# VH-VL binders against E3 SUMO-protein ligase nse2 (nse2), part 10

Target 1, 250 residues: E3 SUMO-protein ligase nse2 (nse2), of Schizosaccharomyces pombe (q4pir3)
Amino acid sequence: MSEAQLKTSLEALSQNLLPGNQNHCSFDFQLKEIDDSIKQVIKCALVAAEIKNNECLDMLDSGIRELLDAKQRLLLMQQSVDTLANKTSENISDFENKSLLDIYTQIFKELIQEYEEKSDYGKYGTQGEYIEFKKTIWHEQNTDGSDFPSMKTFFNVMNTEEQEADEVMVYSATFDNRCPLTLQPIVHPILSTACNHFYEKDAILSLLNPTCVCPVVGCEARLQRSLLKEDEILERRLRRAQEISNLKEA
Below, E stands for the ipSAE of ESMFold2; O stands for the ipSAE of OpenDDE; V2 stands for 0.75 times the mean of E and O plus 0.25 times the DockQ between their complexes.

## First folded at step 4 (VH-VL; framework fv_ontamalimab)

Design a57 (from o4c with heavy chain G33S S52N, light chain S96D)
Fold by ESMFold2-Fast, scan of step 4:
Structure a57 (fold): chain C 250 residues (1-250), chain A 120 residues (1-120), chain B 112 residues (1-112)
Amino acid sequence: as target 1 above (250 residues)
Amino acid sequence: QVQLVQSGAEVKKPGASVKVSCKASGYTFTDYSINWVRQAPGQGLEWMGWINAYNGNTNYAQKVQGRVTMTADTSTSTAYMDLRSLRSDDTAVYYCAREGIRYYYGMDVWGQGTTVTVSS
Amino acid sequence: DIVMTQTPLSLSVTPGQPASISCKSSQSLLHSDGKTYLYWYLQKPGQPPQLLIYEVSNRFSGVPDRFSGSGSGTDFTLKISRVEAEDVGIYYCMQDIQLPWTFGQGTKVEIK
């Protein structure tokens, strides 16, 4: 695909998100519109990844997150209505002389607050649509048959803690900025493309002779120089984490 | 265009030393390690050692340990192999080869080779 | 040291016929990371070696699909489905799981 095709696809997506473009219909219609828009974003991401347009990819990432937020809001509205209906059918007399709208509003308020308090990983990292979005971009950018990494690598979540259940996600995410080799906060990070662990640059490079095994407990990945790459985004994130840590200790 | 270009052929007397150069171009020199491999006339390939172009750390094959020194000059993107106390059995074509890209490419880019002949 | 043993050491092939080269390692080349560190190189007359196959069966960039690698553990095979004139040279298997890196003795492929 060309950049002209990407522009056309983005224009179509913009029209779908325009407030005046939609009829005021049922929940099913609104959910279908959002699902169709998400599919279009994923198609646009494939083209943007192919032509290496990072600005467009950042815009699409923001856009799909907003679409997923809108979808969840609609689903929570529907869930609130269903919850209200079930409660009133169980004991109608308990709800006599009460505003059904007030009861609905309280149910919805509790559910939306729960969602808004989730981390970005909790909101998007476990959603099938967002996973497909990230996989589409990854496979287009990594044509050598590289394995798709853990979704946690795209968020502030380190694979240092285990989860108790498959369906339960940790709501509190901690970004661990400590190097497994120096046991100190990382200043100059380097990322392993083999296992997605990161280290203090000079420390890990000093272990190569010519290769070494990843020093992270439980990781068996073999490392060599060509697999260890600097990442400026990771460096900025680690500096931010260090500044926040220093403020808390002050 | 990724290339490794080696210095020209050398003829040395027994007991002398030889320094072979390997100039890298078309990639970030310090992001890859360099291997040295030699091949005696009519014989197979023999690994001699490795150097990390970033920090200069080296590992040498036991057969040449104590007679070989590998270095890397980051300002000129050039790796060197210095072999001392030359004997007739050091007569070989010496290759430099870049560590492979990504997962497990082995050695993906090779120099053209430098013929070193040790004779009296 | 890991010893790499190739058979045969020499192979004369009529153009268009298949060729098969065996490589055996004295120890398993399977790493605890699940990957097998076995490579195949081709050295054409008067040229440096060139990478053909990495991680047992993966063709390097630009390598024709008539080349295929297979095997596991200690036993590996390189197969050329239809040998062409440009395939003449010496083929080497190599391991880099354990120092020193070691090569097989080489298999010379010639046209009949």
Scores: ipSAE 0.490, ipTM 0.832, lowest interface PAE 2.0, mean pLDDT 81

Design a58 (from o4c with heavy chain T30D, light chain S96D L99D)
Fold by ESMFold2-Fast, scan of step 4:
Structure a58 (fold): chain C 250 residues (1-250), chain A 120 residues (1-120), chain B 112 residues (1-112)
Amino acid sequence: as target 1 above (250 residues)
Amino acid sequence: QVQLVQSGAEVKKPGASVKVSCKASGYTFDDYGINWVRQAPGQGLEWMGWISAYNGNTNYAQKVQGRVTMTADTSTSTAYMDLRSLRSDDTAVYYCAREGIRYYYGMDVWGQGTTVTVSS
Amino acid sequence: DIVMTQTPLSLSVTPGQPASISCKSSQSLLHSDGKTYLYWYLQKPGQPPQLLIYEVSNRFSGVPDRFSGSGSGTDFTLKISRVEAEDVGIYYCMQDIQDPWTFGQGTKVEIK
């Protein structure tokens, strides 16, 4: 294969592996769609937990796991294309008379096998989205202010896999209704979609110039107005926290 | 349709002031910040500053600090840039540009530009 | 201020041939959040700039797949696999990790 033919074939392979073309920004759009779907599953879980529909909660748990698997598959597909491109640029002569599709398939196969070898705890128990899903159900079912238990309590397998040693720093919402900026109970909540922390709306927006770092101690998330959203799940949690606080003080 | 529409060209003498407007449509105005960027004839892009349409907070580039005032009127969905004590090197096309959405995209929607000429 | 340096300053491309533009920053654009805050803009003749690439390698909505961005730290590249007539204009890299936001001096792309 000539260098020109190889480049053309690699470009064609890249295009064929991308979902959509002119209307999509590589896999970013698809990843956003999956993230939005996960958010909808969590909203449904809140309702199912409130009405104590265990069958629906079990289906939603399966659903969110499938969405997380799909998200990881897309990320590994991107990584596989990047790996193929790097190998081609480093040693183009090594790919003469070889199928680019076969090389891609082998790279992807190796990466997906690594993921599939993880325990359920490793796949889901350390993921921010799944943790939020479990916390949402827990707090709806435990309105007495009890602490959310360790994620390991939801899995029956001891995690001994070394691949899970890399801890992803996950920042999660608390049921304390006090704003980290004002030190007052939150009146108008706003949620960071970047780090899952929440604030008094006016206070956090006053820090933007146009960006700021999350004010919560230890959080390094970069914030922008478009990442700060009103959230019905957060509003519901804060309402319950305020009711509990009022009952304890009465 | 998301658009930023700017006011027309201005010719000013040195020492005068100019106020450029940027009218937004097709989105919730106070959910996004507005950036101002200028381009001198035949030259590159220079960031001038940012304003929050929500609370009016501003952040200006050092080179224009003390001579510029950015404001936003939520009732008319219009941002303004007022540049005072004009010098010949302020001659440029001035653009307003919306802060990006969702992920930090930089500036995703731009106005058509306003030519400001400063001559004696 | 972070200084953004582009090379080349201009290039003429035969239709259908590739083009490559380099951008170098005076300091790392990697944020402590793990993201790299580098963007590419295109200014077509007589038009305002338009966003092409954000966070080094992500194509903005509606941007053709013939555009690709790559790089890390202080060294970045924008590639056009097959230059078309509509790609004529001035390309700018930009950073917004540190105030003031700064642009490269621009690279003019023309058709032979």
Scores: ipSAE 0.087, ipTM 0.615, lowest interface PAE 5.8, mean pLDDT 81

Design a59 (from o4c with heavy chain S52D I101L, light chain I97D)
Fold by ESMFold2-Fast, scan of step 4:
Structure a59 (fold): chain C 250 residues (1-250), chain A 120 residues (1-120), chain B 112 residues (1-112)
Amino acid sequence: as target 1 above (250 residues)
Amino acid sequence: QVQLVQSGAEVKKPGASVKVSCKASGYTFTDYGINWVRQAPGQGLEWMGWIDAYNGNTNYAQKVQGRVTMTADTSTSTAYMDLRSLRSDDTAVYYCAREGLRYYYGMDVWGQGTTVTVSS
Amino acid sequence: DIVMTQTPLSLSVTPGQPASISCKSSQSLLHSDGKTYLYWYLQKPGQPPQLLIYEVSNRFSGVPDRFSGSGSGTDFTLKISRVEAEDVGIYYCMQSDQLPWTFGQGTKVEIK
C-alpha cells in the first residue's frame, strides 16, 4: 500500500465513522495478482523439475517466498486498518485523522516485525501455496510412488513453540483417482476452485443448472461453471496414479 | 481484455422471431456460462436464462420457456438467443452477461446490449 | 420467486454528499453454504450494467472505496460516502440464491 493510498483510506474511514456504518479495507485486486503469480511460479516449477533444472528451481523457490512475503504484508496492512477502525469507532474528527496515521503505523510495524522474526519454516512451511510448490516439484522428481516427506525436511527447524504447533500438519501420498459421481477412475479431470474437490469433467458439468452442490459427502460448496477448471498439475497426478494402479494390477 | 460484443438493433413484427448474437473475446469461452437479461423501456432488469458454453446445457426463465432457445458456437466463441412468437411486451434491450469468475461474483462482464423493437 | 424491493426509487444528491440505497428481499438470501448471494450493479446512462458489490459487502475489482455494501438476511444497504458526477445512473440489487435470479426495480441517482 502506498502512502497516498493509505492517506486516502484513512480519510475515507474518518469521514464514514458514523453509527451503523461498517468500514472495510480490501486489497482484493492486489491479493489476486499475487495469487495468480504464485500459480505461474508453480507451473514453471513443474516444467523446471521435469527437465531437472536445479538453478531455475532455486530461483523459483526464492520467487515464491518473495510473493508470500508480499501477500502477508498486504494481509497485515488490512489487519492494521481493521484494528485501527475498531479503536476509533468512538471518535470522529479531522484532527484525529492525523493521529490515526501514527497509530496505524505503530500497529503495522509491530505486526510486520513479528512476521519477519519467524523462521523460514514458520513463514513458509505451513503455507498451502508453498506446500503445493514443494509437492509439485517432489512428485515430478520422484515418480516411483514414494510418499512426500514432512515439510520440516526442507527447513532447518529449531526446537521452539512454533515447531511444536506446526507438527499437526501431515501429508499423505495416497491419491484417490476415482470420481465421486461415476465411481470410475477419472479420465478427464476438472477441479473445483470453491472446495478443491475434483471430478470427471462431463459428469460434474452435466449437473450444472446453472449451479449444483458439490457431490462429495459433507461438502456444501455451491458450484458454477466458472469455478470448474482444468488443472495441469492435477492431470499429471491423476495420470501418474493411474499408471501406478495399472502396474500393481499387472 | 475480456469483452462481449452483441449484434445490432432489430425491428420485428408481432409473431416474428429474433436471433441475438454475443461474441466473446479475451477469455476461454467454454470455461464460463452466459446469462441473458433483458430490460424493457423504462423498466428494470429481467433474467431470461443461462447456457453452458461448453456442453450447451440451458436453463430458461418460466416466462419465456417454450419460446426461447439459447445456443453456443465454440468455433466462433459466440452465444445466441433466439426468441420466437414475438409480442409487443418483448420490446426490450437484450444483454448477454458472463457468469462471474467466483461463486460470489454474480455476472461480471456484460455485452453492450441489443435493442429489439416489436411493433405493428 | 424472490422479490427484491429497493428504496428510494430516485435520489437527487449534491456533489460530495453521501447517498444510501436500501434493498429488501422477500426471503433470506443466506444459502446453505453460508454465503449470501446479494449483488449491486450500476447502470450508467447509455451503458450496460456493471458489477459494484458481490456477496453483500465485497467491492469488485476497480470499484472505488467510496462504495460500500452491508446487510444480512433480507435487509441490505449500498452506501456512497461522497457522490461524484461519474456515479450518476441506476443502481440495482440482485439475488442469485434461487432461480429465477431477480433484480430490484432500480434506484435512479442524479446530481442536483
Scores: ipSAE 0.512, ipTM 0.820, lowest interface PAE 2.0, mean pLDDT 81

Design a6 (from o4c with heavy chain S52D; at its last look DockQ between E and O 0.01; V2 from the best seeds 0.00; counts 0 for: pae O 15.8 > 2, placed apart)
Fold by ESMFold2, look of step 5:
Structure a6 (fold): chain C 250 residues (1-250), chain A 120 residues (1-120), chain B 112 residues (1-112)
Amino acid sequence: as target 1 above (250 residues)
Amino acid sequence: QVQLVQSGAEVKKPGASVKVSCKASGYTFTDYGINWVRQAPGQGLEWMGWIDAYNGNTNYAQKVQGRVTMTADTSTSTAYMDLRSLRSDDTAVYYCAREGIRYYYGMDVWGQGTTVTVSS
Amino acid sequence: DIVMTQTPLSLSVTPGQPASISCKSSQSLLHSDGKTYLYWYLQKPGQPPQLLIYEVSNRFSGVPDRFSGSGSGTDFTLKISRVEAEDVGIYYCMQSIQLPWTFGQGTKVEIK
């Protein structure tokens, strides 16, 4: 939304607060239009996936992200309206000599800053509409009965939620053959499909009760047994590497 | 076909024990946890505990802690719930339920239930 | 323990009419991973519970689209757009954010 659109929305807020209406939301039509547009993007994604048009799929991904950004901004504008309405309904006389526009603007500024500082995963990877978009594409492209992967698989995340380095460099750096619980080299690797982290099998399984939070710093993924997948090929490679290391030591 | 099949109805006296079986089929037993939930006649659902079918680790509801033992036999793909020192208020239908299919945290597959009646 | 409160506890509906069930939790069900751990189950007469809705609004496999879930934080709603005879039973909401897992008291849905 532009600054002009924000000012127009605040003026609508001021009108909405005039007598007889303390909680009216003026953005319901726009939110419905966005939801309808998201549904159309998902329909187009199914077709684009069927004909294997990856350029179209990339454009649709960008488009649904823009729609979700617009939806979130409207929701934050509504939340700012509700916050201002609550403040004025408690003690309207405290605001008689104040600019409601300035108060609203500060409320919204704080909320939108929090959103804009989120990673792409934080903005889109947790949204049901974006998850449905990725599931629709994935199911069309993977008819062999494979499980839909963790949403974090579609984003390059590491031990922190913020991107501190090149996305390619960060992705490469987040694979670590040390277990985050034992701090020792992993012998029996097990993968979390919720967050793409590896652990020593017995260590992470002992932590489940029946769920646990991923022990990697900054990761908030909630784990359960069914989200943990063993990797026999990686286990053999790790065993071979340990045998080679032992021979060189001797 | 993913299925949980439980043992038949039991009638017990107060102070006795009951052991309910829950046989899994159609999926890899050790990849999922098993929850136990009971329902007294005409009442709602009460979670009793959970077991990891792979390593046997358990978590019991505090209300039944000390009276319940949950076990799993990986060779037969069967979970068991043993409730001791039965009281009349333990009369209920006992269900086993698999923790959800991947990407879900709910209970997606339920056994048919085992009626346990405790009366003198 | 997280208390789950359902309203109404009983609902008698003319066939083809909508139904709405409310569930309120004593604490937020939003986890720091961004997911909300609220579920809806239907227990038809003489049957075990069956999963209808997972994570607030997602229909489980095979659940008709006349069922929809909504809500956030502590306030949740299950809606049936047109109640059919096969929808008779007891509906439970359930939380799995904090042990012990807890269920609402149940809402019995009957046909008039």
Scores: ipSAE 0.078, ipTM 0.611, lowest interface PAE 6.4, mean pLDDT 81
Fold by OpenDDE, look of step 5:
Structure a6 (fold): chain C 250 residues (1-250), chain A 120 residues (1-120), chain B 112 residues (1-112)
Amino acid sequence: as target 1 above (250 residues)
Amino acid sequence: QVQLVQSGAEVKKPGASVKVSCKASGYTFTDYGINWVRQAPGQGLEWMGWIDAYNGNTNYAQKVQGRVTMTADTSTSTAYMDLRSLRSDDTAVYYCAREGIRYYYGMDVWGQGTTVTVSS
Amino acid sequence: DIVMTQTPLSLSVTPGQPASISCKSSQSLLHSDGKTYLYWYLQKPGQPPQLLIYEVSNRFSGVPDRFSGSGSGTDFTLKISRVEAEDVGIYYCMQSIQLPWTFGQGTKVEIK
């Protein structure tokens, strides 16, 4: 392959390396979407903490981690492209008989592997967004003026004997599946994608006219039918949570 | 066919970390949880924790709390168990096992196991 | 933690003869829903555990009818009406009523 061909190929690759993306500008768009989602998660966490919904907090924690992982993946993809470009610029002749895509794939594989090998603390404990998330929850839960602890404490919990009982209790307590409207256990859940709160399906649908404010205390999200999602898996989990709670109380 | 396929054997030094994978197939991955159970040589079964494959919620046994991280990748239907600060007493066969989230039939599907050896 | 205690820890059985394994829990495994959350597993040599019995007395799919589970509250029994060579392995009882899930010590069943 000629030098000109390699350059053309590299340019094409740089524009189209992201799956489902049309050009390099798509990276920025995706990153923005992720960042917006993270902000929303933090907002929801505040509300969840206010109402002491530990189940929601757990879901949001999982959610923000996934978002951070996704963000990191995009960043590493960008880095991979940059690395490839730099290598090609340094010595284009070395690539005459090589697939740029293969080289990219190898670079990315190494980078993502390195990321995957990090501890949770390494992945999230030093991320500003995650720290903000944890601080938001902490301050809501700790109104006595206590200082926010080290992030390490969230990842390296030394359980004391007293904490063992609390952990078991926390597990059961995290499964409050009561509808904020009916105040009864949710049988058929529907999830708000606006605020990540869930409700009894019939209850929340009866409230829509055609919109309503989320009935969760402190939440200001506006709900409409298009923002409500049925989730059969959520229903199953809520049932399990209730069953587990019942088992622990028996 | 419903199955769980685990990653290969690992040999690690004390203080190192190990990540074991468990790939699920033949069922809807997010409808179940994944338990991790280990068995030291010549010993019984020890529950380590579980993860909800849908939302990533986890619960760990106290004995491994702080050293273990369980994750689930829904895109690949793969569960991971990362164990850090390995010690000699972590030498064991590690199993992943499926558990229903609605109906509790126990751990009805098991992986083949992954041997992790921790030696200086 | 709920302690599960199995007896005996080892059993040598002549083929065709019955076998019985006891499992006792430190707490009741009966739930308010009427279910008892006790499970039996068999681990054959060189294999992962496999589910035999769920909720005290229900045979899992594919489990031969020579296996039966019984018991209530804190006392449980696994019986094999006629032991076969393929039944060799270690049997474990497990509770799932309270986290953490806990297993018995295991009962090694061998053929004489």
Scores: ipSAE 0.000, ipTM 0.446, lowest interface PAE 15.8, mean pLDDT 83
Fold by ESMFold2-Fast, scan of step 4:
Structure a6 (fold): chain C 250 residues (1-250), chain A 120 residues (1-120), chain B 112 residues (1-112)
Amino acid sequence: as target 1 above (250 residues)
Amino acid sequence: QVQLVQSGAEVKKPGASVKVSCKASGYTFTDYGINWVRQAPGQGLEWMGWIDAYNGNTNYAQKVQGRVTMTADTSTSTAYMDLRSLRSDDTAVYYCAREGIRYYYGMDVWGQGTTVTVSS
Amino acid sequence: DIVMTQTPLSLSVTPGQPASISCKSSQSLLHSDGKTYLYWYLQKPGQPPQLLIYEVSNRFSGVPDRFSGSGSGTDFTLKISRVEAEDVGIYYCMQSIQLPWTFGQGTKVEIK
C-alpha cells in the first residue's frame, strides 16, 4: 500500500465512524440498540422492585453492566481509529507496507485492557444509565421521601485515591468542561438526572420557572429543580480536566 | 422522615394580609422547589405559584399576580407565602407541596394545610 | 389555561367492586421529550392530597397495585380494581405541561 492509498484508507475509516454519515456503516445503530436495551432494563427494574423480586433485580443488574461494557467497547473501537489516524499523520511512511487492521487491533487491545482493569465502581458507578437504574430501584424500595444516597454506597470502595487514579482519561480528545449556557469552564457543576447533561449551577437554575428544556442542542429533556443534583464525581472529573488544560498551557 | 409543617389557622378582615409558613425537614431544603396550592371550601385545587428554595426565583399564577409574594429562608428551611389585599374569595385551605424526588412528577410531599378565613 | 374535566363528579361503590374515573384535557399533555405530564391525586377527608399516579400510568411508591392509570393525548382513566374503605375521598387529575398547573374538578368516591 502506497502512502497516498494509506492516507485515503484512513480518511475513509474516519468518515465511516462519523455520527449521521448516511453513506457509510457506523456504530450509531449499535449504540442506539444498546441505549434502547438499557431503557428496557430500567423499566423492568421498576416492576421487579415493586414486586420485590430480588432474583430478577440481580439478573437485571448483571444485564445492564454487560450492556454498558458493550457500549464502552464500541466507543473504544472508535477511539482506536482516531488514535491510528493521529499516529499515521505524524509519520505516514512508517506505516507503508503494514496492515492497518493489525495496528488498529493492537491499539484497541491496549485500550480495552485498561478498561477491564478498572474496578466495578470505576466502570459503572459514574455511568448515568447505571445511576438511573440504581435510583429507580432505590426510590421504589425507600418510600420515606429521603434523598438518593451516594453511588459509593452500592460498591465496596476501600481506597478512594487509587480508585480515582484508575479513572484516568485515556482519550486524546480533551474533556469538554465548558457550560452550554455560559460558554465558560464550569466552576460549580450540577448534573441533570433526566438527561445526564451538566451545567454551571447558577446558570441553569436561573432558567427554571419552574421548568425548562435542557439547553444542550438536540436535547428535549424537561428539567425541574429536583432533577438537578450536585455530583462529587463530576466535580472531580471537571477539576482534573481543568488541571490537565492548565498544564498544557504551561 | 420527610415532612412539611405549616403555620396555624388565620382569620383576617378584607384588605388585610396573611403570611403562611411551611417548615421543611428530613431532606435538603435547597434542592427542591416548593409549590403553593389552595382549596376554597367545597371546591377543587388551585395552583398559586412556585419558589426555588435555593435562589428565591418565583413564578406566580396570574390570578394572584401582584398580591402574592413567596420567599424562602434557607437558615430555617422555611418557605413563606404572603398574600395581600385579601378578599372573601381568598378564603381557602392553603397547602405547600414539594417538587417530586423521582423522575418528572410534580408534587410528592404536602403540608397539612393552613385554613385562612377572610370575613368582615 | 388548560382545562381538566373529570367524569363522573361522584360515584358510590360497593366494597370490592371496581371504579373508573375519566379525565379529559383541553389540550394534549404530551411533551416534546416523549412524556405525558398527567398525574392523579387522592384527597382523603381532612387530609392534604397525596400522589397516586405520575406520567399517566406509573404508580407512586407505596400505592397499591389495585390502582392503575391509562390514556394518551387528552383522554385519561384512573381505575381501581377493587375499592376498599381506605380509598374513600376525592380524586383529582392534574396537568403540568403548561402553567398554571391545573386540576380537574374532582371525583368523590364513597362506599355504598
Scores: ipSAE 0.581, ipTM 0.843, lowest interface PAE 1.6, mean pLDDT 82
ESMFold2 (binder alone), look of step 5: mean pLDDT 93; pTM 0.947

Design a60
Fold by ESMFold2-Fast, scan of step 4:
Structure a60 (fold): chain C 250 residues (1-250), chain A 122 residues (1-122), chain B 112 residues (1-112)
Amino acid sequence: as target 1 above (250 residues)
Amino acid sequence: QVQLVQSGAEVKKPGASVKVSCKASGYTFTDYGINWVRQAPGQGLEWMGWISAYNGNTNYAQKVQGRVTMTADTSTSTAYMDLRSLRSDDTAVYYCAREGIRGYYYYGMDVWGQGTTVTVSS
Amino acid sequence: DIVMTQTPLSLSVTPGQPASISCKSSQSLLHSDGKTYLYWYLQKPGQPPQLLIYEVSNRFSGVPDRFSGSGSGTDFTLKISRVEAEDVGIYYCMQSIQLPWTFGQGTKVEIK
């Protein structure tokens, strides 16, 4: 059995353990279905905000949170498979007289517990999709030039230590701070609301005439000026990533 | 309150030029492109071109290419369309219209100016 | 250029009765991003055009639910379930998948 064959077998186990889905498709297909559903919720939220239907907006808020929970569960299942594959490679003796399914289940249990222990702000307040959902509603309801407030305003967050922990946790994942167009670290970021990819502002805006396709490999999103927005959370994430990179080089 | 307010009606002779203004208010001017669309008397809508209020990049319809210049003044939040060498078939109502989008939606042109009537008579 | 063809060019409707307008494009308006770049506008007498429907079937802000859009690829329909006096005007379909942006010839809706 090759390492690739073992990984394929472990991925099959993960698919069979997916709770509430009962779908035998690949992780990539399932993640795409959830992403498409999230986009539909955001589209519905714009309409609900336009007609000032607060009951519908509350239902949509609950719905997008549930979809984000489902997405994270799938990502953690995939991470659990990768963790199991790495453990198998590091110490094969640990698998002697042990169930691979039991080991996988324990890894997944630990990862999902970490996620479930996060505050609502930690789960949703730093997620690009949820931020866009909140910005979409806020800008439709506030056309008088008022600035979009901090995401923490929506979560009753009062502890600054918790805020700092959430920021560090976001940057603990590998975060690429390079622009796909310039191949240089981003100085002035701009975010696509169509696909959540980000670029050096002047570089992407120079490609618009009036539209272009997202330059990120595999992304077919059509871009236009009004879809490209400055984002304070993204700016903070890029600044943090650059600081960490600079410290490692020292 | 998002609105586009255009300059008043113009009467010109063939061969003259006209410059129509479109003043934006109620939004960040540089975050949206501006389209120009015209409508001859009793006829349909014809797209003339687009300008980025951010960097001044333009794209003009072939029929007016070489005779039109679109500009944007960020200090006054005003877009301009300058059409030269006027002909009788340039007689039309000229509209400016904001490219529209919110969230994940792709609105075509969501906010339109009231229109500027340009009459070319000989 | 993409050619947009509307039928009929004029409709005379009794108040409360339905109306249907067809729009055909010379090529598909479906983008590789999965979206179809088709819009419907209404121009009331003496006014600029106003957006009714975007991306085939989505009603713009403030547009009554009696307006509905449908279709795919090259064939699109705008329906008004019960025409009211304020619906009088000229209706245009538009595509924005390919420059230049192009409009249909327009469909005039009048009350009998």
Scores: ipSAE 0.386, ipTM 0.777, lowest interface PAE 3.0, mean pLDDT 82

